# Ledger of designs, part 13: VHH binders against Transcriptional regulatory protein TdiR (tdiR)

Target 1, 227 residues: Transcriptional regulatory protein TdiR (tdiR), of Thauera aromatica (o87940)
Amino acid sequence: MQATKTGNASTVFVVDDEASVRDSLTWLLNSISLDVRTFESAKDFLDADISCTHGCVVLDVRMQNVSGLQLQQALSERGFKLPIIFLSAYGDAQMGAQAVKKGAFDFLQKPYRNQDLLDAVNAALALNREMADKQNEKQKHLDLLATLSQREMEILDKVVAGSSSKEIAKLLGISYKTVEAHRGRIISKLGLKSTGDLMHFVMRGSSHCSDCGRQPLPGSSPCRPAA
Short names: E, the ipSAE of ESMFold2; O, the ipSAE of OpenDDE; V2, 0.75 times the mean of E and O plus 0.25 times the DockQ between their complexes.

## First folded at step 5 (VHH)

Design s49 (from s01 with Y35F; framework vhh_7n9e_1; at its last look DockQ between E and O 0.01; V2 from the best seeds 0.00; counts 0 for: pae E 6.8 > 2, placed apart)
Fold by ESMFold2, look of step 7:
Structure s49 (fold): chain B 227 residues (1-227), chain A 123 residues (1-123)
Amino acid sequence: as target 1 above (227 residues)
Amino acid sequence: DVQLVESGGGLVQAGGSLRLSCAASGFTFSSYAMFWGRQAPGKGREWVSGISTSGGSTYYASSVKGRFTISRDNAKNTLYLQMNNLKPEDTALYYCAARLSYTSGKYYAEDYWGQGTQVTVSS
């Protein structure tokens, strides 16, 4: 299918040690207006140090020297944030399944229809954009909070807990007017219009698990932070 | 809210067949790979079968290959598992799952799982 889809000019990274495969995938992906960068080896891809781009990776499972599974492991150790789609030959189905169990986005067993590849790539890019947008909003939220002084953060905590300015003044041992001055500075620093906006601002980041961007179902293992 | 609802389980004699269904809602079903897993009594959860976003690529655990067939109907937002020649060791709670995220580091992917449907195979 030659259908063109709209998008943000995301990049698809193709890692395969055969030039004919890289060329074929480039032609196919360009047919729907996606930018493609190709790499002939796992080492070349790792050396490019891709870390801050929107995109996805299409990997052949078997490559000379370093396999696609070994590349996935190395990228995992580096905190790589792009979704990975594996391509596997018929006899490699167990390797493709293992890649998905280890967190790859999808897999395609050869021979595959061109439309199946395009659909998988578009789905991976859409999820990547959603996850990147959520992380960017989280970072903007954290950056704004970092502009508050320690005292301003203490007052914000009390406001969110429902304390009045008089109660806060008593708790912190300062005047009512001083508390109101701090509240004004907090509203100004956070770019807000009113005290009501403080609650909305504070709640924007809640209910996310770290780094995966999705809330786990009851009874599932939560995401773990890097250590 | 993501919702996965399995049905079609039951009690069946060895050698029999069942077809499991999983109705999905709360996400764009056609955009994600789907999976069946199971949990036998006293065992951990294991992956049984998976199917790519389009349905063109499938995966089976060796214990069920040739007997089970995974399929999906993207127009009906439904995942299926046709189970033939059932054996007592197939007795388990069967779950469908959706891969709605991915991992690129030490963090584990978060899969969404249904509540499960019981399959019991008697001799």
Scores: ipSAE 0.130, ipTM 0.571, lowest interface PAE 6.8, mean pLDDT 77
Fold by OpenDDE, look of step 7:
Structure s49 (fold): chain B 227 residues (1-227), chain A 123 residues (1-123)
Amino acid sequence: as target 1 above (227 residues)
Amino acid sequence: DVQLVESGGGLVQAGGSLRLSCAASGFTFSSYAMFWGRQAPGKGREWVSGISTSGGSTYYASSVKGRFTISRDNAKNTLYLQMNNLKPEDTALYYCAARLSYTSGKYYAEDYWGQGTQVTVSS
């Protein structure tokens, strides 16, 4: 029984006010077995529940009512993390450049080659997967830390600060033997082989994703994997 | 060399019907998804209809849905487009195309196009 790695299927979201473009892109992307969802307006896209999805967005720069750039801004304000590929009309190269400056992943000028679009999609999906993997690793790291008792966390903090077991024993009013026992449990719970690995473990967790400065809004329900 | 030769185009009155054919040669026809595109005067090329390799799945642009029917005969290496209830806005050069799609670490798609057949729908 080959465990079909139910790899989180990536979705390409297409936002374009022209039905012909949506239809063409759908056919192209489905031909390579990509899941595609299309939207005819920025409003429709914003109203859709896309919070737990992996993939990328293909967005037209010029849309009726709400421009692609306005949509990009709205998505950014909502903490939307999927890479955006802009499609721009001939002569709108400056708008495309502006989109990239504002955090767009890429832009393509119409008319474009299908392979150019696919290359952009390939790269965007790869980036999104990498980001998801990093997030998963970070979560695993946090989950491991969550298994530590309060006392173990106190000891860990002192170890990371460079305190010796003797110093920790004095500071916490416990025996040296007790500190060593806790250190052993910490290493075991974190799946580490040595105390040297502990420093690396903590440093990897503290690498401030400079871009994740925004605290997760309290109401974002954890994406429960569909059972 | 991949060859796609369209036929069946012509002049028809609004509300009329046409059946386009595309004869394919130079490649394994059954291994390719096939599709029709069209180009109206002064407009870009647009996708019209697509069909899977086996013919089990068919797809249509919103503008032609319910009026056009795509089919294929893999034994004859032929693609068809039945066009019913034709409208003046359907006037275009219609192209047959084969799409080669594959995944090798990355997604790839390559299209082979015919020369086209002219469809003109008069009011």
Scores: ipSAE 0.757, ipTM 0.935, lowest interface PAE 0.6, mean pLDDT 89
Fold by ESMFold2-Fast, scan of step 5:
Structure s49 (fold): chain B 227 residues (1-227), chain A 123 residues (1-123)
Amino acid sequence: as target 1 above (227 residues)
Amino acid sequence: DVQLVESGGGLVQAGGSLRLSCAASGFTFSSYAMFWGRQAPGKGREWVSGISTSGGSTYYASSVKGRFTISRDNAKNTLYLQMNNLKPEDTALYYCAARLSYTSGKYYAEDYWGQGTQVTVSS
């Protein structure tokens, strides 16, 4: 229990209206030391505060009120980053495959082998950790950029646009010596060794925000909206 | 550096068989569900078959069910499609696909598609 509160532990969320399925999955997953939280409905799951939890979701395709596909859509719209594994009834593999096409991690058709479920869960948890690591690296880049002054940001933008120190000095109406001093300070603040490292730093930050239309707030938690 | 390379297409007579292969690289193949799609002249893309990460679950479109068999070899990073009792209606460009959760901005942002391999079934 304590481990699940640290943010480093992973939880497997099981959403299934059949108590026997929730019980059997809990037993199976606990047998390999995974923590499990179960929900008897999509509504109960959506009402739970899981926004900052690491883990994965195991979800039945067919449920009362809200279908598994509708729950997947709702989670996507809320920005939840947990990988989803769909469990489909015999003959419903088409729904599982369609769920993966729409963004689910994997699908399994009942009756499935226990090892197939364990393999899918372990793969999903590994993906979730990799995604968390990439979000942490993106946040580190944003935090470092936040240490720059307005003038330093202005000079950084011109450097990455390809301007020389002489061109920047002319554009900003300051001396070459002043531009070079600012460039050195930028490199130091970003923990870099050279101007070549600077371009690589900016390129790596951009790859994490390829579709960002607005600048994220510095210091925002990966599990919180930039608001 | 993600790559999907299809092979095994060709010209075959109606009633014949072909086996397509898809060699995957640049991602952990065994961790992702894989799919075969096709596009016939004048038609949109359609999903033909899908397979779970372990290979324990498969899906087939009604048009190919009972004739096509999807399989995967996770040790070789290869996806297969065994096509039996081919019909002229099966003539299409066949491509393999994977959905990877590796990009920013969306839940699962990237579908990777191969260039495809042409299958032509003569009367």
Scores: ipSAE 0.172, ipTM 0.597, lowest interface PAE 4.6, mean pLDDT 77
ESMFold2 (binder alone), look of step 7: mean pLDDT 82; pTM 0.823

Design s52 (from s01 with Y59W; framework vhh_7n9e_1)
Fold by ESMFold2-Fast, scan of step 5:
Structure s52 (fold): chain B 227 residues (1-227), chain A 123 residues (1-123)
Amino acid sequence: as target 1 above (227 residues)
Amino acid sequence: DVQLVESGGGLVQAGGSLRLSCAASGFTFSSYAMYWGRQAPGKGREWVSGISTSGGSTWYASSVKGRFTISRDNAKNTLYLQMNNLKPEDTALYYCAARLSYTSGKYYAEDYWGQGTQVTVSS
């Protein structure tokens, strides 16, 4: 028995100044049931509100209105994370260097085979889904930490540092019983079962937070819709 | 755990050839573009070559274009670099690289590099 899957809508964003290219790519991608949204310039693409969408971008690297550095900076500043597939006429060294510098997901030299484009798009969409799942896990971690009171955060930091409940009680000027109660609430609020789980939760989150640097405050993710 | 393990480096005379391999594990190799970079003594790291997910498109730095050939075998999770007409200037530690993830707020993906394989070209 086949079950129908309802997932997040994925869109392929096509940026190319030639209408014939946008039309042919739309037709090809629609033929395998992919939604397409087209833009005639990189500036039109950057001006569109697509910050919280799922998908990938197909971009001609010879867009004259936005340089590679400007595109990289603008997308970074907007929190945009979609994988980009670069298209170029003739596989020249300039295009290749720009694609590598910009962190291209993939690149295709015109004329390319339709199957190569479809393979690249499908791989990009799979990566985007995987990355969105990991980002949601990180955001959930941050949101859970935001439920902790200032005192609970103080206790959590000391537990992670290896302090005993007796040592924490002495340092904070509260009873052993109060520290144990706080530890129980922290474990409960973070959806964990044990002190061992707590240590793994904080160590995992701390390494990810140092790696992320640009992560928004809990509950304020750029990919979280308004409301 | 993501791992990239390079092999095939060595000592070769100018005009000679070497074939480098990169064994990839811990990620879906066929879903990512792959790259070769190098670091020469006293110089910064530079990108040498790149290959699309399908292998249908390739890129080469001007310094190696026409002499090096990048290829991949997705069934074996292996990336290759065929180096022909080697020059003393090609002497470097050669790294395999993959772009696997985006850090929040960054446009470009995070790069993973192997430990490298040494290529030495004598005059």
Scores: ipSAE 0.111, ipTM 0.543, lowest interface PAE 6.2, mean pLDDT 76

Design s54 (from s01 with Y59F; framework vhh_7n9e_1)
Fold by ESMFold2-Fast, scan of step 5:
Structure s54 (fold): chain B 227 residues (1-227), chain A 123 residues (1-123)
Amino acid sequence: as target 1 above (227 residues)
Amino acid sequence: DVQLVESGGGLVQAGGSLRLSCAASGFTFSSYAMYWGRQAPGKGREWVSGISTSGGSTFYASSVKGRFTISRDNAKNTLYLQMNNLKPEDTALYYCAARLSYTSGKYYAEDYWGQGTQVTVSS
């Protein structure tokens, strides 16, 4: 198993009520060094602690007790955001279409080629890692902004709006030299070298805040230390 | 900078055929399932067809099943829709679409749509 640049392991969660399918998928995925956890029912999967995992879900559209679409809905309501790959029988094409409309990452119609499943899983894992990296970058952006004083935030806002140091000095009733000192301190605190870098920093932070206000994952996160 | 550029639309008589193309850029095309949607004037967008990342699995709306064929060329970052036995009710602006992200709290992806290519079928 090769570690990614982030060093985080990924798990493929397989939910299927047939043991032979779980076994064959485990063997196939292990052959490319992917960790697999299997579940024979939606209930077993929902009862498992997966709150801090990276990975993807491989899910049969039709299971005896709870359909894959119902499991997808339950995961959505819980705030879990792992990509889901649906496996459907020939007659379930319309159910596959519905799963995609409701946010499934990909779908495969049985019988599928092994390589098609591996390609779908690798793509889902790559998306999950990209989303985790963006979330981590957003948090680092917020942490850096939190180091700025109230005055530094006022100056940052005006700089981003296009105001010159002379204009800011007039607006805030302070000297030009004081504004320049604050600008230098802001750039330093944010780990930047120029006002051009500052614009890129602010634009990146804005694009990473599209999920702000979303419900947190249920229960305490074992992955987040206090303070 | 994600871009989806559709082409191949036009005016065709009922019973005719058209082949639509979608040139994708700004994301790893081979890593995402792709879709065709359509919108008639004054109507909402309707999903027409979808294709898995490898091209090994497809789905079709009941209104087009058996008449339309979706395909992809991952080496060329291009999506296709072969439209046969066209009907006046197929008249719409046809869009290429991809889902490129997921949000927390709701397991739903944001869709990215192209500008579309107009298909007009005369009776």
Scores: ipSAE 0.077, ipTM 0.533, lowest interface PAE 6.5, mean pLDDT 77

Design s55 (framework vhh_enristomig)
Fold by ESMFold2-Fast, scan of step 5:
Structure s55 (fold): chain B 227 residues (1-227), chain A 122 residues (1-122)
Amino acid sequence: as target 1 above (227 residues)
Amino acid sequence: EVQLLESGGGEVQPGGSLRLSCAASGFTFSSYAIYWYRQAPGKQREWVSGITSGGSTNYAESVKGRFTISRDNAKNTLYLQMSSLRAEDTAVYYCAARLSYTSGKYYAEDYWGQGTLVTVKP
């Protein structure tokens, strides 16, 4: 069954080469009003053009042709951001552990309880919604910055760097009055009320946020065991 | 804002035990896999243990059977119970939360605490 196509709908993508598994998961997830799209192979999933920001993926660790770990890697390389829940047979516990190390949201070892799957899916969907909300706020921030002229951006950069209007005027070869006018327009265009709000606005959307755009120390990358 | 605050580190004799805690705020703690990492003097930061939102746990081979990771979602707190400590366990221990699932963005989306020092006197 196809997912309902709406902008706010959450879809659970199920990737498993066994039809009986896809059917049982579809029934279970539909029982709590979740839309499901199923795929019989990793290739079908990758070819499906899924650019949904509202959902999660449930996939088996072992599939014919491409393993679930290989699919996770391919999705990662494409910048895919939906949370992934792995389902594994008893003998695949090591593969489940590896998937978590590479950023999977969760893994469930068979036999699992239906409620454990539902809890994992609901938690994954909550995470996806939170991430989508943060991405929307970041995009609104970037859209506001895009309203600034090149001169206004240049002045904004110097204001954030701590330069006074007098210093900016000298550096740019324009009058103090012109700099002050530009500062007023920047504040207005960004929907702010003061210069104090400006610093907070810039820090919220810039790579200077504590974990945005910083380069980690050697060996500080998560999921990197000592060799 | 996202914050992770570790505590519980200290000095201990070989064979001793310590319990580390990580208090989290600013994100939906229960929805994320949370990790413990450590960095010994002059070494790279290494993964120690992880726990998924559902409670599934994994450990580095060097700590299996000696360390136990757990979480309390009601308190937004992660724990690491350490036993049979060895000199090579001496390190600053960090709590880490990954808010991204793409390998190309791990560093941009990962949040780290300030760390808590564990010293096992040889």
Scores: ipSAE 0.000, ipTM 0.177, lowest interface PAE 16.7, mean pLDDT 75

Design s56 (framework vhh_enristomig)
Fold by ESMFold2-Fast, scan of step 5:
Structure s56 (fold): chain B 227 residues (1-227), chain A 122 residues (1-122)
Amino acid sequence: as target 1 above (227 residues)
Amino acid sequence: EVQLLESGGGEVQPGGSLRLSCAASGFTFSSYAISWYRQAPGKQREWVSGITSGGSTNYAESVKGRFTISRDNAKNTLYLQMSSLRAEDTAVYYCAARLSYTSGKYYAEDYWGQGTLVTVKP
């Protein structure tokens, strides 16, 4: 019922308007010790508190009143990042192509083999874990940068732009020795050994990425803090 | 860190066949859907084919029945087997990966290869 204190459990979210489908999927997934939470409508799923959940979503492309693709779009607009596995009826090949283009993790055609669904779910959960690890690494970089003073950030920007200590001193109106001292402190605060390491650190964590996603608010995560 | 490197392009006669490869590194290849795109001279980049982590495949209407996408997770490599090639298949072919599912960017890919040129001779 309860996750161990040292771990964070993954949940498989099943969205399907047919109770028999929700029951069969719950039985199958529970048989390999996966936690399942089911929803009978898109509205029920969207109203649920899933902000800090790790896992994946299994949903039908055809539901009464709302398509699975419409639900995927609504989740995307809310910043929802769990991998989505679509289940479809035979003859929906075009729906599969559209789902992939919209970033779906996988697309399974009914009737599918139980093992194919289990393989897809396990792969989706592995992806979700990898994405969480990358987000944590990015946050660690941001936390380290936050330890820098305003002056250290100004000097960092100039160093990254290729300026020498003498050029920075003239630009900021401070002494050469002061710039050298600040460069040393920046390298130390970020746990680095050289100016070359500094360039790589900034490039890896920088907002210069044109395809980067949304950033959490200062002092907050995309998930709720522990109570 | 993340890299995609295409190979296998070249010149071929109409009706011929060619096999493209995309070598991936820097991410858990087996966990991601990977796609092929192409860009012909003077045209917009278009999606050609995609394969999910589970092996489900999809194709653009223009290439159905002629192209086959596959993957080898042990080698971190994606393939595109092209047959019955036509003049209109002449393009630079790109491998692309989306690592942020449900990101809100329709048709957007996170990482792109450098491309490999396919020329179908008259």
Scores: ipSAE 0.000, ipTM 0.215, lowest interface PAE 17.0, mean pLDDT 75

Design s57 (framework vhh_enristomig)
Fold by ESMFold2-Fast, scan of step 5:
Structure s57 (fold): chain B 227 residues (1-227), chain A 122 residues (1-122)
Amino acid sequence: as target 1 above (227 residues)
Amino acid sequence: EVQLLESGGGEVQPGGSLRLSCAASGFTFSSYAISWYRQAPGKQREWVSAITSGGSTYYAESVKGRFTISRDNAKNTLYLQMSSLRAEDTAVYYCAARLSYTSGKYYAFDYWGQGTLVTVKP
């Protein structure tokens, strides 16, 4: 599960083995009040704890000892969710096409205009904020469900499956009035207005997005609570 | 409810031109990279061109210099201008959008249009 704090500042992560490139990008991005963290290598970036960070990644297609595409693959295998912007020399157009096919947010060919990079970064940060908001809504939904007792969950499951209070009472060996009381408690705990809202609540929470169906690697949770 | 709808296909003579369109709905079009793919009879679907949210364009070697991809974010529409068409360009052309900004290793696009047929008569 992901726990994301509302209002966390965004960071642009720059991964490039050339100091001059890291310095130039830091200067440019700081000029529009964006926080920047730089990494000299893919290893340094992967070793950093950024699981709960908002932002985007800017990296070169080719770096010493490892390609940007190899880093993209490693991040994907870890369940990493920040948008990735690639920077590429003109001769790397073929690798850029591969990066886009594999889900990179954007790909800029050198020489690029400063404004093109700034536009790409701002768009990536906007998408990251949108995804974080959707994840927070899903987490709130899951937290509400966690307040239900085992019996309340059993009743909710049967209501969602279309069972009547009379049928649920027979199945669980309890009275009709007891089932109705449980249904009232469920709608109250979930912050709903009516029994009809239960179906909408469950349908929203069971929605699967195309890019979030995969499980993260064991021990690689997207967001780790402060210890 | 993400939908992609291609149009503009048809029959053309060798050396001719066609403009394909893809109307997108159900997602924030301007925020995503969109691609064109094609599938000729008896062959696997192949990538043709892509345009990123920032406007960077990429082309397969077989179409470079002949095809131009573009987008109109105000109209939520993707275009493929095809010129100097050859018999080998005969295929069903598909618009594809991946609603994922993460690095996917060899993953298919999440959403495909129904396709539009382009036939280059010999």
Scores: ipSAE 0.000, ipTM 0.236, lowest interface PAE 16.4, mean pLDDT 76

Design s58 (framework vhh_7zox_3)
Fold by ESMFold2-Fast, scan of step 5:
Parts: sequence; structure tokens; C-alpha cells
Structure s58 (fold): chain B 227 residues (1-227), chain A 122 residues (1-122)
Amino acid sequence: as target 1 above (227 residues)
Amino acid sequence: DVQLVESGGGLVQPGGSLRLSCVASGFTFSSYAMYWVRQAPGKGLEWVSGITSGGSTGYADSVKGRFAISRDNAKNTLYLQMNRLKPEDTAVYYCAARLSYTSGKYYAEDYAGQGTQVTVSS
């Protein structure tokens, strides 16, 4: 299928309380045709609607050290994966070490070369796009599962566990013919061709996230088009 | 199918050196920050060092000036050069990748290898 992709544009979010820094970064990034949005504080950024936006964040580690970590956690709680590039003062090795320790995508020590910042931003945007593509595939999987009825989900669980149609019929108090009809409907609804395909489908969706707060609800993605 | 395979650990005398390697596969190695973390007997995970995709490095105070982290993106390999080793450096060393920027943590929860044992003893 050749579905048009929504949300292919990326934005660089610049968070800095100094207008001169926001202006210089905007000029530099616009010079390579990157879209930029600036914010005076982490609070202003978190209050903005970025739910369906792809991109990366650039912020000063010294001014934003505590706020930068709070921003990272707040974005995590909202389920969005924006890589953060920290800008640090000259000779601030301890702040650089803390940024790396706490999962910064990159950090640059002032004065940095313009090309180093552009390289870091381009790498961050490429990573964000890769992660967004993986999340989109996971959402498609969940949306397919959401088409199944409660009974079909019960039968799917038993099939995946290795139960025969006769065993499922006995367990659920329905006829063998009814179980076989449900199996065929499940395979059809999930766009599959066989019971073997069904196992592969379920195994793909079994990946866990130990640190993720909320799992996306099937058919409820904030980036899903409304009809 | 993400895999991280550590090697280079062993038994070494105090003051000695070891070089750890970690070969990564199943993801775009050059795009992600990589870490070394360690666990000494009876202790929790301790962050040792990290290197960003751009090559910026950070070190724990306990190893700064003695250890050097580096990466070879062409070989999908992470290194840790350990010099002037102390008995306190005895631990299992884990290579870790942080493939999710939602957690913001330095530990091996995202992806970690099986580890390589480093023992510093006379």
C-alpha cells in the first residue's frame, strides 16, 4: 500500500532565555532550511502543543540543567521521544558529564563550530524519524487488534497458547464449527493467511517497555486523523 | 534483533590495563549514545562512562583520567581503555545503548549485553 505519510516535517525546538542565542540559532538552522520554534523557558515549551510534531530540542545545559531534565521527564510522561542536544559553557566538564549520564543525544561546548551543531541536529532529526517510524508500525499493529471482538480476542489467546479448536470449543462452551468460523474471521481481520502468520503477528506485538508510563490505546493516537 | 557483545575482561594486577570492546548489531549504531556501566559484587549498577553519537564523552569521577571511552562507527564497536586499575574497579562491565529518549536514564535498561568480568587483584 502507498498511503500518504502525515507528519513528515521536522522542527528544531530551541529553548534559551537569551534572545540573542535564539536569534543566532534560528538564523543558522534556517540557512539549511530547517524549521525552528523558539521558547524562553522549558515551561513555555511544555505548554506548547507539540503532540504530533517530530524534531529535536536544543537547550543550554547551565541555564537549563534542572529544567532540561524536567523537560526530558515531562516529554517521556507524554509519550514523545525528542532527542535533546545540550549546549554547555567552556570548561564545564562536570555539566557535560551529567548531560551524557542522563541520556543527552549530544552536547556541545561553547564555542562550538557551526558545522558541529548542524551535524548534531541532523543526526538527532534522523534518529527521531527512525523512532517515529517504529512507533507508527506498532500503532498499526494495535489498530488491527482493536478490530477483534472480545470473543475473538479470547479465541486468539487460546490459539496462540497452542489450544486446538476442539479444546477451545470445550473451554468456551461453543461448537467446533463456531470456533473454526471465529479463527477464519480473526485471520481475515488481521490481514493474515494462516495460523503460522498469526503467531508471527502476535510475537511482533509482544515487545515490552519497562520505563514507558502509558501504552498507546488502540485507535486513540493523538496523531491519528479524525473522520 | 538488537545485540551487544562485550569482550576483553579478565584478571589483572593493580596498576595494570585492560581494553574492553563491545560489538553492536541490529540498530543504527552511529545514531545512538553508548555507555559503559558496571556492577561490583553486592552493589547496584554504577555508570562509568558515556559517549554521544557526535563523540562527546563523560566519565564518573572515580574513573576520570584513568579510563577512555571511544567508538568506531564503521565497525559498530564501542571501546573502554582502562588504565591504572584499582581493586575497586572489580566488577562486571556492561555495554549499554539508550535507544529511547523518553526515559532519560543512564543505566542498561534500554539494551545491555551479557557483560564481561574484570577482576583487579594482587
Scores: ipSAE 0.000, ipTM 0.356, lowest interface PAE 12.8, mean pLDDT 75

Design s59 (framework vhh_7zox_3)
Fold by ESMFold2-Fast, scan of step 5:
Structure s59 (fold): chain B 227 residues (1-227), chain A 122 residues (1-122)
Amino acid sequence: as target 1 above (227 residues)
Amino acid sequence: DVQLVESGGGLVQPGGSLRLSCVASGFTFSSYAMGWVRQAPGKGLEWVSGITSGGSTYYADSVKGRFAISRDNAKNTLYLQMNRLKPEDTAVYYCAARLSYTSGKYYAFDYAGQGTQVTVSS
């Protein structure tokens, strides 16, 4: 049993100090074939290893030991990526609005309709899947870039910067034909059809970083578990 | 490419109504939280209203009871129904999209349109 499952299976994490609420949500969500894990406190949830798990979180804005907003802040500090849906008692609308402004996916006021909860959960899971798909596509691009030699990467960087093969040849002290040969190998290794595709390929795999000056390394992911 | 295209702005008298529309493309619209942000002449950006992917709505105190935000996921369209308009509602209105579970500064959005001008004057 692992936190990350093959086939992008999703889990709904329910954090609520009331057993009756955890039980009712579990039965409801299981009725549409969703896996559920429940936690009776923020501490139990934070102690669980849920790194790189696909899913969403359903939590109460008020709990016995810490507020849901405090839990959201702790998760944000850990780089937590799952969408959070807040459940709130009547009168806590401002707290719910605050949670959404701080990055929560949604907020539902008790008493809510079962269908409203199911709609919110399904929407959250769809967003999580879209983000996971984008992350996987980025990783595939980075893996392809890792197949390039140091010289091929240097030539790619100059091509993306707009340099011609003649300019690259002069800059690197190699022949024009050698640059053209390298460009052909780069296109082939990356599964592309033209030099015009290189810019789009690099941009899709890249992340802006003024401090790092380089793209993320293959296999480097914020959700990666500690070794 | 991601695009947000606003329409429906114009000139209206105080007490009048306008309906703004924003057509989105290039992302899974139904999964994003959407909002409206405005900029009055000579002032900074002011958040007006937001709607989560699940349909929960939020409003700035200055527009509560007068404006209604809604979305049509089948049409990839965001709406803002503006009623009982006041001269102080005069601004460029921007459509904006954000990922609800990314923490950050308030009123930060991942994408925004080019805006539509609303002028409330007699």
Scores: ipSAE 0.000, ipTM 0.164, lowest interface PAE 15.0, mean pLDDT 75

